# VHH binders against Putative ABC transporter glucose-binding protein TsgA13 (tsgA13), part 32

Target 1, 363 residues: Putative ABC transporter glucose-binding protein TsgA13 (tsgA13), of Haloferax volcanii (d4gpw5)
Amino acid sequence: TGGDTGDTDDTEASETTASEGTTSGTTTGDVETTDGGGPSEGETVNAAWVYISEIGDLGWSWAHDQARQAVDEQYDWLETEYTEAVAPSDSERVFEQYAQGDVDVIFGTTFGYQDPMYAVAEDYPDTVFEHATGYRTRENMGRYMGRIYEPRYLAGQATGMVTENNTIGYVAAFPIPEVVRSINAMALGARSVNPEATFKVRWVNAWFDPPTAREAANALIDEGCDVIAQEQDSPAAVRAASDAGVWTSGYNAPMGQFGGENYLISPIWDWTEFYGPTLESLHEGSWEADAFWGGMETGVPMLDEWGPNVSQEVKDQVAATEEQILNDELDVWAGSAFEGESDEFLFQEMSSFVEGVEGEVPS
Short names: E, the ipSAE of ESMFold2; O, the ipSAE of OpenDDE; V2, 0.75 times the mean of E and O plus 0.25 times the DockQ between their complexes.

## First folded at step 18 (VHH; framework vhh_ozoralizumab_d1)

Design s2 (from r4 with I28S L57S W102S W105S; at its last look DockQ between E and O 0.01; V2 from the best seeds 0.00; counts 0 for: pae E 15.6 > 2, placed apart)
Fold by OpenDDE, look of step 18:
Structure s2 (fold): chain B 363 residues (1-363), chain A 123 residues (1-123)
Amino acid sequence: as target 1 above (363 residues)
Amino acid sequence: EVQLVESGGGLVQPGGSLRLSCAASGFSFRSYRMYWVRQAPGKGLEWVSEISTGGSSTKYADSVEGRFTISRDNAKNTLYLQMNSLRPEDTAVYYCAKGKTSYQSGSGTFDYRGQGTLVTVSS
């Protein structure tokens, strides 16, 4: 029987609901670009340096001040000031005084300035702060250091090649990661060419104490060290080694003039390669807080000139290794206990010696 | 005298987790890379994992990659191995091992190992 296919033609009237296009007025909120309080393009930049030691130390503070003088001469739009021999306990006041004096940027140049600078930077958000060797940052506080462990490794190779009794002395400042890293890098360099090389460390417990540094160097020499390396702000240890007719490596600044006939080579700084670009960025209004840790490729950490009696063999070895470092063909920490460690660890946490360094890092 | 004492082993179901610990003494723990190695029944010693002195760098055998995590607490002189997604083939005695030197690394070379802790993965 025929199932009646009822064709119910329900013509549902498609009501064309006119969707009113709600023009969502994109309120372009004027992001007030808070014009970061840096000098406007073309204005004078006022920069201040704060030094832990006197600029006459012929080392660390001297190297910074040479760079200050260089950029001051280079840039007509730059005005520079400095305060020398500022103890960490007094640094907060000095930073505050500069900030209150409308200095655009303050460079703090020692580890002990980190916390004082960090505190002051919070109170002066329109002032730029740059801290050397520390790890703390803010929106208005950058940090900077060079990978001086690279030239330390190279200088270490030289010490390993020239030592006759395989005992190298190191006049150290403080038992902090920076110093430990430098000792370790030098020891690794030395042992890369002389696996029997060992390091004796004496601690001065100061960055700048020429009398104690000299005494430490002499004590190491009396203990049989025939090469003296150092991490002090002065050439006192280099002079002591020179006086004793012992091979010597300095630090921070060219020290050949103090090392005499037994001068080897020194890891040193050229801070112009950091301060110049940093100040230019401030002048252009493009400065941002960062963590600079440039290697030898930047020109900031480097070696000074060879001593007068260093053999060509030593020079050739170090030059070959330097080329490998510059071409990223050699990692200073490769094959060591610190291979593959992060930059944060290398910078902030290294607190043990590599094999070949005698004793333990003081706690 | 160098001492390494492993703990945390036991019986676990497939897919389960264990955390091994190794208490170190008699040497500067922070100066050495540390390792986990294992020996399954009737098999040789197998490298499992490596950790750098500060713990920033870690390496794993392909067989445990993505499942195991090595870590260390230098303040406590303790090495750890977090083992997740355990498999029957992970059944072994697990040993904590001290790196041979504070100068050299990368070869998986160690000079001391503990007595081990047994991990059994079975349904």
Scores: ipSAE 0.039, ipTM 0.454, lowest interface PAE 3.1, mean pLDDT 90
Fold by ESMFold2, look of step 18:
Order: C-alpha cells, then sequence, then structure tokens
Structure s2 (fold): chain B 363 residues (1-363), chain A 123 residues (1-123)
C-alpha cells in the first residue's frame, strides 16, 4: 500500500545529535536440558532499531526502546540491537550497515527515515524493514503507527472534569497533522463532559527542548490555564505544572513521578503489542508487509495510571468511555468538523482546530 | 489470495465442547477484525462473534454469550472459537470471516469467509 499518510511526524528538528549505540543479546532465564526439554528449535531472529533521539529522554525513542528491551527478554530466539540519535541524513548509512550484516529486520522509528529506508529496502530484498509513521511500503517494507488520539480523547475528558477555570493549556511540538490531531482529540474529549472547556496552545517547534517547554507551560499558567497538557519528548511541561501546583497530563511515558500530587493521567505507548506479534511472525515465516494502524484495542496506544488525587468520579467517566472505545461504540470525531473523514485524512491532512481550541494552526 | 481454512468441527453430545481453528493467509491478519458466523440447516447466515485486531475487544450473539469464547493468535495468523455447553441448536456450519477494512471505525461487515467446518450437536 502507499500514499495514505503525509508529512505528520518530523520530530527532531533542533535537538538531535548522531550517536551509535548498539546492543545485541538473547534474554533467557534457563537453558533447558535434553531430558526435560531443549532450546528453541526455531532460527534466531536478529532485529535492529534505529532511533531519532536518545533512549533516556522519556519520549518517543524511550517508548520504543522499552518495547525492544521487553521483547529481548521475552523471546529466547531473538537477538536485538539499536542505534540511537540517528539524524535522517545519516540514516541511509545506518540502514545499509545493518542490512549488510546478519540483521533480519530493521525498525526505523521516525518519519524522516522513510525515503532513506525505502531506498535501502530496494537494494536488500531479503531483509525486512518496518517504518513507523510513514506512508511508503515495499514487499519487504511495512509501516506502523498507533491511534494515540483515542487515549488523548480520554485524557481530555479528565482535563475537562478537573478544570475550574475552563481553560486548559497545551504545550505542543510542531503544527503538523499528528499534533493537530492530538490537540483536537483532547479538546473533543474535554468538551464531551464540559462544553465550556477551552484550550490554549503554545508551540515549542521542537520535540525536545525542556527549557522552552517549561517556559511555555509557565506562560500558559500565567494566562489562566489551570490544567497543563503536553506533547513533548520530555517531562519538562509536567514538571513545570507540578511546581506551580497545577493539574497536568503528559505524553509518551508514565509521568506520575514528575507530576506528583498534581498528576492527572497521560496517553502513553506500549510498543510491545506491535513488536511482539511482528517478531513472532518473522520467526514463524508468516510476516508480510502491511500498514498497521492500531487503536486502544491493540494495547499499543494506552493510558498511564491515574495520579494520586484524581477523584473516583473522573476515573469512572473515563473508564466508561474507554470501554466504549474498546467496543467500537464511540467515534471520537463524531459531531466535529472531522466526522466521517477517512483514516488517510485523519493521518495526513488535519490542519485546523475543532471548536474550543483558541486561535488557528500556524502555517 | 485471501484464504481462511476452518477446522475442529465434529459430532458432540449436548453439553460438550469443541474448539474451532481458522488458519489465515494472503493478508495481514493482525490488521483486520475477524468474525465467526454460522449457517444452520435451512437457515441463513447468523453472526456469532467478532474480535478486534489485537484481541482486546470481543462481542457475541445473545444465543452464545457466556458459552463461546473467541480469541486470536496474531503471530500464528490463527483465529479460534472455544465452544462450551453446546446445544442442539448450535448445529451449523461455522465459518471464519475477515473484516472489510483494517480500520476499526466503519467496520462490522466482512468480505471473505472460509469453506466452513461442520458442528453437529446430538445425542
Amino acid sequence: as target 1 above (363 residues)
Amino acid sequence: EVQLVESGGGLVQPGGSLRLSCAASGFSFRSYRMYWVRQAPGKGLEWVSEISTGGSSTKYADSVEGRFTISRDNAKNTLYLQMNSLRPEDTAVYYCAKGKTSYQSGSGTFDYRGQGTLVTVSS
């Protein structure tokens, strides 16, 4: 398949440096004996991940690497390695180096890797490639992404229920469809339970810039926002809200330790629910290139645990709505300007705000 | 290209159990909602159960709820139906079916079904 997504995910415009971090290993608890059983009879699968940023930042790359570590521990037939902080301009070289070796599958985790990976996949048809967030495929190159707007909607309900000023701040990355979609989903969620809720957005124009994200959060608080949400590859906005005694919702990673007493909840990722089945299909010889677009029913996009001061009323409302999403009983876009739009539009073309979000999306 | 092959049917007494399997190929199994449907003698197709792409959401017809369990193994491209407390009215040819789209919204119909496996419940 091709052409069903646009420019939605360019995450490391100002803060990425190249690095080489490679690990390899199989994680097993015990090697079985011949009389009581034996080692796995399947062939080893060698898998490599290429990340746009450092894995310690509690952002996008961190979430993917948590899943790499989990599958590395789970499967005795799997060996994993990774290279972090790979700028798109360097990524073709990194993909080629892996494809020339004994790596069976290469995961590229950012939009900017699309064309470099697409080119390398043509030259290495026996190697499998999987690309996050993109829209190009080959017979040996699949793509994957999750519908994070579903847990964004749910976190939005929580923000709408806890705000007293009816004004929620959003510390955003870039004005691209991916981020606009998240803002809109959160606003729709909040307004589904509080029609008076409004959102104010500040654009960091980076995925990772902790000082600027903190400054944006503080500015939103000064403007009267009593809840701070964010879409960043760091906890900086969450920390700023916590320091100011303001409710907060994070992104990518569990953020309870940073939000403390003011933590609400966060949309987060569990990529093991994609990587596990994908690696098993490779091990069993059934892998085929596809366009994974999984919602909460897959377990890939999900919610973190609640903060310590969130009321049972909020938890009950969100749980009821979550069950509707899991049962295919809720269209998060219903009643909005985007009701009835295709997945391709939602993924590639969303460039305007829903009612309740102040201002216009910057060009 | 799409193939769905059901197995595990047979003859069983009332109150017994069977486990049906459906081997899928020719499409990205993990990307589609999957269904079990059945056709009793002299009747049309009846929807029995459905399962989301990752297996986290399941639904059942009223007539089988509490007795049947749908599941999937995305790594093995296999759909299952555990059938307990079987009754004579469960006698039918059972088919697995692939949803029409990879996206959950707007789904609820299917575009391919297998050749089926016969389940007969009688004493």
Scores: ipSAE 0.000, ipTM 0.197, lowest interface PAE 15.6, mean pLDDT 84
ESMFold2 (binder alone), look of step 18: mean pLDDT 82; pTM 0.829

Design s3 (from r4 with R30K K98R; at its last look DockQ between E and O 0.38; V2 from the best seeds 0.00; counts 0 for: pae E 4.3 > 2)
Fold by ESMFold2, look of step 18:
Structure s3 (fold): chain B 363 residues (1-363), chain A 123 residues (1-123)
Amino acid sequence: as target 1 above (363 residues)
Amino acid sequence: EVQLVESGGGLVQPGGSLRLSCAASGFIFKSYRMYWVRQAPGKGLEWVSEISTGGSLTKYADSVEGRFTISRDNAKNTLYLQMNSLRPEDTAVYYCARGKTWYQWGSGTFDYRGQGTLVTVSS
C-alpha cells in the first residue's frame, strides 16, 4: 500500500547563535546599554521590544517574543533587546531610555503604551516607533494589529459544530471593543453553521489572572456550556475545560498541550510575518509609518493545529470558510448589526453583542 | 492524513535550472513552517531551506544560498523550490517537509516529509 511515511529527525537542537545578545529583563526598564561588537557597518538595526507581561506567559507577550527570537536568529544585521513586565505608567521612561540610546526601532506591544509612546515619538523624531493594538501614528510612529476576528470566526465555526447542547462559554478579559469584537466574531462563526448556538460570557477583568479565569471557566461549565473558549493571556481556562472533559479553544499561543483530548483549535499570532518585513524595510531605508491591519492572508493572525479528536467534517468546513476569507469572498460581519461598518468603528467603537450572545456588554 | 507530494524533478545539465513543487493536503498548510531537505545517493538527509508560515522569512544552507529560492503559495497549499545554477553535487532526492510548529525558526525540526522527487545533475 502507498502512503506518507514520516522520517524521524527529532533531535532537539539547542539554540546556537553567534549573535550578540543584549537583553535586559528588568521591571523598571533599567536598560544596560552595551554597544555591539566591532564597528557599526551603518546598516545595523538595533530593535527593542517593550512587553506588558513576562515572556513566559504563554500568551500575548510570549507570541511577540517568539517572533523577536525568530528575527534575531534570521538577520545578522539585527540586534534585539527587550524589557518585560512594563506597566503602562512606567512605559514612557522605558521608551525614552531606548530612544536616547542606540535603538533604531521600539515596539510597544500593548494598548496602554499608546499615549506614552506617542509623546516620546515627538521628542525623538529620528527613532522609529511601532505600536501594537492602538490607533495613533506619527511620521516616525506606525501602528500594527492583525484581524484576529478572522480566525476567531473560524474557531467559532468549530465550536458551533461540536457543541451538543448549543451553549458555548467564553472566558473574556475586559468589556472593550477589542474583546467584544472577538466574542462577536466567534459567535457569528458558530451561528453560521449552527443557528442554535448561544454564547455565555464571563468577564475576568484582567488579561492575566489564572485563578479567576479557571473559576470563570468552571462556572460556565456548571451553567451547561459544553465548549469553552477564552481570551486570556494564560492557558488556565483551557486547562479547566480539559480537566472537565469539555471541548476548548484557546488564544494567543498553541494550546494543544493544555487542551489535550478536548482541544479544538485556537486563534493565534505569528508576529514574525509583521516583524520580518518591517525590520527589512528599516534595514533598506524604506520604512514608512503605516497602520498595519493584516488578516489571515498575511499569516499574522492564524489558526493553531487541530486537536486530536476533531472530525474531518469540522476541518473541511473551516477550510472552506478560510478559503473564502483569503479570497475576500466572506465578510465576517455580514448579516450582523455591524455589516458595513468601517474598520475604525470595528476597532474603536464596538460595544454591543451580536445575536446569540447572552446579556449585554457591561458599561 | 498529512500528505506532501513533490514534483518537478528530472535530469538537467550543470548550470541548468529546475523548479520543484510540493502539493500539501490534510493539514492547515499556512500554519506551518516548511522545509526542503535532500538526500544524495548514499548520504543522509541534508537540510536545504526553510520558509516561515507567511513566507516573510527564508533560510538556506550555505551550499545553496544565492542559487536556490524557496517560496510558498498559501492559497494553493503549495511549496516551491527554484533551483538555479545547478551543480553535480545537487544531485539528490528532494523532499518537502513540514515543520513541527509555526515557531522555533531555524531549529531544523520537522514531523512529516513527502516521498521525494529525484534531481539529477550531470553532463
Scores: ipSAE 0.349, ipTM 0.727, lowest interface PAE 4.3, mean pLDDT 86
Fold by OpenDDE, look of step 18:
Structure s3 (fold): chain B 363 residues (1-363), chain A 123 residues (1-123)
Amino acid sequence: as target 1 above (363 residues)
Amino acid sequence: EVQLVESGGGLVQPGGSLRLSCAASGFIFKSYRMYWVRQAPGKGLEWVSEISTGGSLTKYADSVEGRFTISRDNAKNTLYLQMNSLRPEDTAVYYCARGKTWYQWGSGTFDYRGQGTLVTVSS
């Protein structure tokens, strides 16, 4: 019995629901271009520098201040001021004082200023902050440092070539990535030309402590170092080496006048090559927060002049290596444990020594 | 030994252009600010232009501002002076000079200069 399954053709009336076109009013939110509170084109730029040591340190703060003076003289639209010998614990107040004034940009010039500056920058969004050597940034806070490891490598080559006993001393500041990177670069440079070269490190635990730096240098010399390198804000270690008749490499500023007949060369800074363009960008209203880490190609990290008794062979070797660095033909970190590391790692994370550096990085 | 060797001087008509070069040797060229100075016949030495170590800063005497351009190629150890819109009063021996230091910008002090190159601007 064939059950006649009646095909009930339920003509479902497709109710054409008229989709009301919700005119999404594109609220053109006026992106208020927050006119980045830099001075308008043609206005005076007021810039302040904060230094960890006295500008008379003949090193780090001195080099910054020479650049400040240079831009102050160069630009009629620029007014500059500075505060020297500001401890990190006092720096927040100093930054706030400038930011509450008519200062358009504040340059903090030591690692210990990073956190204070970062905190103050949040409260003063219309003030530009630039922090040297640190890694923190904000919309209104840039950072800057040169790849001083490049000229450190070169100076290291010089030390490797002149050492007679393969023992080089390094008067260091703090066991931070910046200093470790510098030591490692110098050691790699030295060992590139002298595989037997070794480094002894003494820590001063200060950026500027001339008496302790001198003592550290003398101790290294007493331990048999026939070359003294340093990372201090003063020429005290260079002077100690000179007094002892030991080869020496300085740092931050030209130190040949202090190194005497045994002066090699120093990695130094010309911050004019950073501050000039930075201040111009502020004056033009084009400044943006960035992380400047320029190499020798920028002119910021460089070498001073050779000592009077440095051989042409040393000069030629270093010049050839510098050319390779500038042409991207030589990676300073090639063949080391740090080959292929990111700039972020090199800047912030380097905490161990390369081969040839004696001991361990203090924790 | 510090050496500075100027070239590119010559005779040019008023309104003409010249490019001077200075080849530096015997020192780390990029570690010094550099100068051009000139001496016109019967006159004293006149500062013309200054350039910073990396070339970010340049300075000119009022007499040449807007007409001359100082530049440097640190890879070539060479200083340049592009001179445009030359005038009879620009006639001088032009010297390349080394700043005493990289610092103290604008001091106008130098310690070495070349033998110079003669620039004559005449109709």
Scores: ipSAE 0.793, ipTM 0.904, lowest interface PAE 0.7, mean pLDDT 92
ESMFold2 (binder alone), look of step 18: mean pLDDT 83; pTM 0.847

Design s4 (from r4 with K100S T101K; at its last look DockQ between E and O 0.58; V2 from the best seeds 0.00; counts 0 for: pae E 3.8 > 2)
Fold by ESMFold2, look of step 18:
Structure s4 (fold): chain B 363 residues (1-363), chain A 123 residues (1-123)
Amino acid sequence: as target 1 above (363 residues)
Amino acid sequence: EVQLVESGGGLVQPGGSLRLSCAASGFIFRSYRMYWVRQAPGKGLEWVSEISTGGSLTKYADSVEGRFTISRDNAKNTLYLQMNSLRPEDTAVYYCAKGSKWYQWGSGTFDYRGQGTLVTVSS
């Protein structure tokens, strides 16, 4: 169990916001799997994580770091370290510093790290690289992401069932395909159980901006939204909804402590179900570059615990749909304007809302 | 209604083995961390082992590490504890317990347990 891991005064600090403007989720057909790089079988594995934001953000980087701590505690053959708040523009230097040292595997956790990591991976073929949210690979560089739109759809059903005035607010980050896809999945979920549900969207234009996210949530509440959902790297919108006595759904991290009596549920991440097997494969000498694209069946994208006042009827409905997802029986996009669209279109070109989302995506 | 039913306990000699099973129903088994805990005569509950939702991570109390193996079969909604090299101090009622979601790995926190199965290790 827990040793002294990776927490040094020498971590690189960055003023970069916890934002990500590029969509993720490239199809598995875009990866060329290889069996290269990494330590010899049975040796100590030295692993480093590079985060776009602070691990205390209670969001994206927090979720990754919780998994780092869990695997560090799990494996006596594993040594971990991390560097937080690394702007994409600084990331090449950080990847090179790790690759020049004793690090066997480097995890880069934001899309903006893709091209810097891709470049460094060419120069350091004996080091393993794993990149979250991207679509590029090398013999020594894998990629990974989870299908978060699946638990978004499920949280959407819950919003549709609890709304009384059929108006749900969404505090969004950037008007990019990744975020539009998330909004659409949540709206489709809500409308699968409540065809009258509508969504109002406010754009923060940042992944992390607590004051602006709170202001957006309050504005949506003033417009009559009786449920607040969000796509932010902080709990600010959830806190605003809780202060106003409004149902709320968070993102990335468990947010029950912030939503209180009005907490509904959140789509969240459990990266241990990716990092555990990946690090074991490195330790065993069997790692190969791959494209992890895991849905809820992997345990990586998942739902948080329910809030204290959520009815059994809501829980039963969502559980039934969750079982359909786990059994590969649900097409989130069926019956929508996006039914039958290619993964490339959904990934790169989704720039319009489904029925039930008010307004147009900003250009 | 959440139900956890343990089985496989009994009397064994020191150095022997037992395999405990726990049949789960009334919840989506795959979505929850699972635990084994035990209560020796006259003692409080002692955490024994936990397993992550997909089974990727396992953790053991120091007193059982290397001798016990936790596993799960998510298709059959069943949790297991393989107990080898049993010692008299392993004598206890063993409980299967349903945890919360993953994010407090190693905490020992759980919200339901079964009725337990008695393991007695004695000559």
Scores: ipSAE 0.371, ipTM 0.728, lowest interface PAE 3.8, mean pLDDT 86
Fold by OpenDDE, look of step 18:
Structure s4 (fold): chain B 363 residues (1-363), chain A 123 residues (1-123)
Amino acid sequence: as target 1 above (363 residues)
Amino acid sequence: EVQLVESGGGLVQPGGSLRLSCAASGFIFRSYRMYWVRQAPGKGLEWVSEISTGGSLTKYADSVEGRFTISRDNAKNTLYLQMNSLRPEDTAVYYCAKGSKWYQWGSGTFDYRGQGTLVTVSS
C-alpha cells in the first residue's frame, strides 16, 4: 500500500517585514559638566579652618594654624579665616555659616567634626569640605590625615632605648582607632629595640584638657613610668614629666621647650604639604575629593628636634629606622597582629592593643 | 653631623644664569625647610629664599623675586637655586642653610649653613 506522501511544497512566502529602523535619537544629554563650584582659575580662594582648641594650645590646632599662616602668606590669591575652640556640638553651625558665606573650602580639623561636616556638605554641594582624621567622604568632601604612626614608631624606639625600668606612660585622648593606632605604633617601636618595654595608658577623654593631662601624666609617673608619652593637643603632660625629671615625648608640635633636659622627641605635623597642594588644586579647578593619608615621605607627619640630652646612639637608631620607613623597607605593623591589614582597617577599625600595652581599650 | 656643601658658583656676566646646588647630609633632609642666604662683600648676611619640606611652598626676597627659583630633590638630598638675569648686586657668597622645626614659615631663620659658594657677576 504505497502511501503517496504528497510533498505539499508549501512555499512559505517570507514576508520581508521591513524592520523600520527606529532611529534611536541618541539624546546626547548634555552632561552639564556641573562645573564643580570651585573658584574659576585666577579667582580668589576663600578658605576657612575650624579648630577644636585654641590656636594657642601649642599643639594640634597650633600646628594647623601654622600651616594656615604659611599658605596665607604664600598665595596672593588666597584669603584665610578661622574659628577656634569650636566644640563638635557647635561645629555644624560654624560650617553652615562659612558655607553660606563666600568660603570656597572649609577645613574641619578634629574627629568629632566628621558627622556635622558630612551633614552640612550634603546641603552645600558647591562648597568644598575637607575633614581631618575622619573617614567619611562625599563628592564635595575630602578627608585628610598623616600616617603619624610612622613617627610614633620612631618616637617609640627612643622611649624603648631610654627607659630604665621598661615602663612607659601614655597620656591618651579618646579610645578611638586613631589613638589606639598611635599607642600601638609607639609600643611596637619601643619593643623593636627593647622587647621588655611596656606601656601604661591613661585616658583623658578630651583632646585639649591641660589640667587632666597633667594629672594623668603625674599618675603614670607615680605608677613608676620613667618615660611619658602623650596624645594631647597641649604640652601639659610634657611639662608634668619635665617637672618630675622623667623622659618625655610630646605630640603635634615641637615641644622641646616644655620638656627641658629630659625631652626626647615628638611626632609632629607640618600641614603645609597638604594645605598648599589642596588649595592650589582648588585655585586651578582640579580639586577632587580624596582620602589623603600621607606618610613621612610627604613631609606632613614627622619628628621634631631631639632633646638636648638624647644620646647619639638613640639618634642613630631612630635615623636608621626612619630611612627604612622612607624607603618602604620597614612596615611598622610587621610581626604584629595588624600585619597585612588594609588602610581602611588601620584607619578606622583598630580597637585592640598590641603586646606590651597594658590593659584593654575601653569600650 | 649636619653637612651642607654648596657648588655651582662662578664668574658670570650681567644677565647670565647660574645654578647652585647644595648636597645635604647628616640629617633627614626631607623633614626640614631649606634656605639660601648670601653675603655680599662688606655686607651682612641676607636671606634669599626658603622652601618647604616637600617643596610645595617657596619664598623669595624681593631683590631676587622673579629671577631666582629654589627647588629641592629629596631623593638626592639636594637643594638647588636657579639664578637667572643675574646682576652685579647679586655678587656674594651663597650659603645653603638648614631650617629648624622651631621656626615659623617665612621667618628666614636657620640653624646651620654650609661653607658657601662664590657667585661673581661682572662685565
Scores: ipSAE 0.705, ipTM 0.871, lowest interface PAE 0.9, mean pLDDT 92
ESMFold2 (binder alone), look of step 18: mean pLDDT 83; pTM 0.840

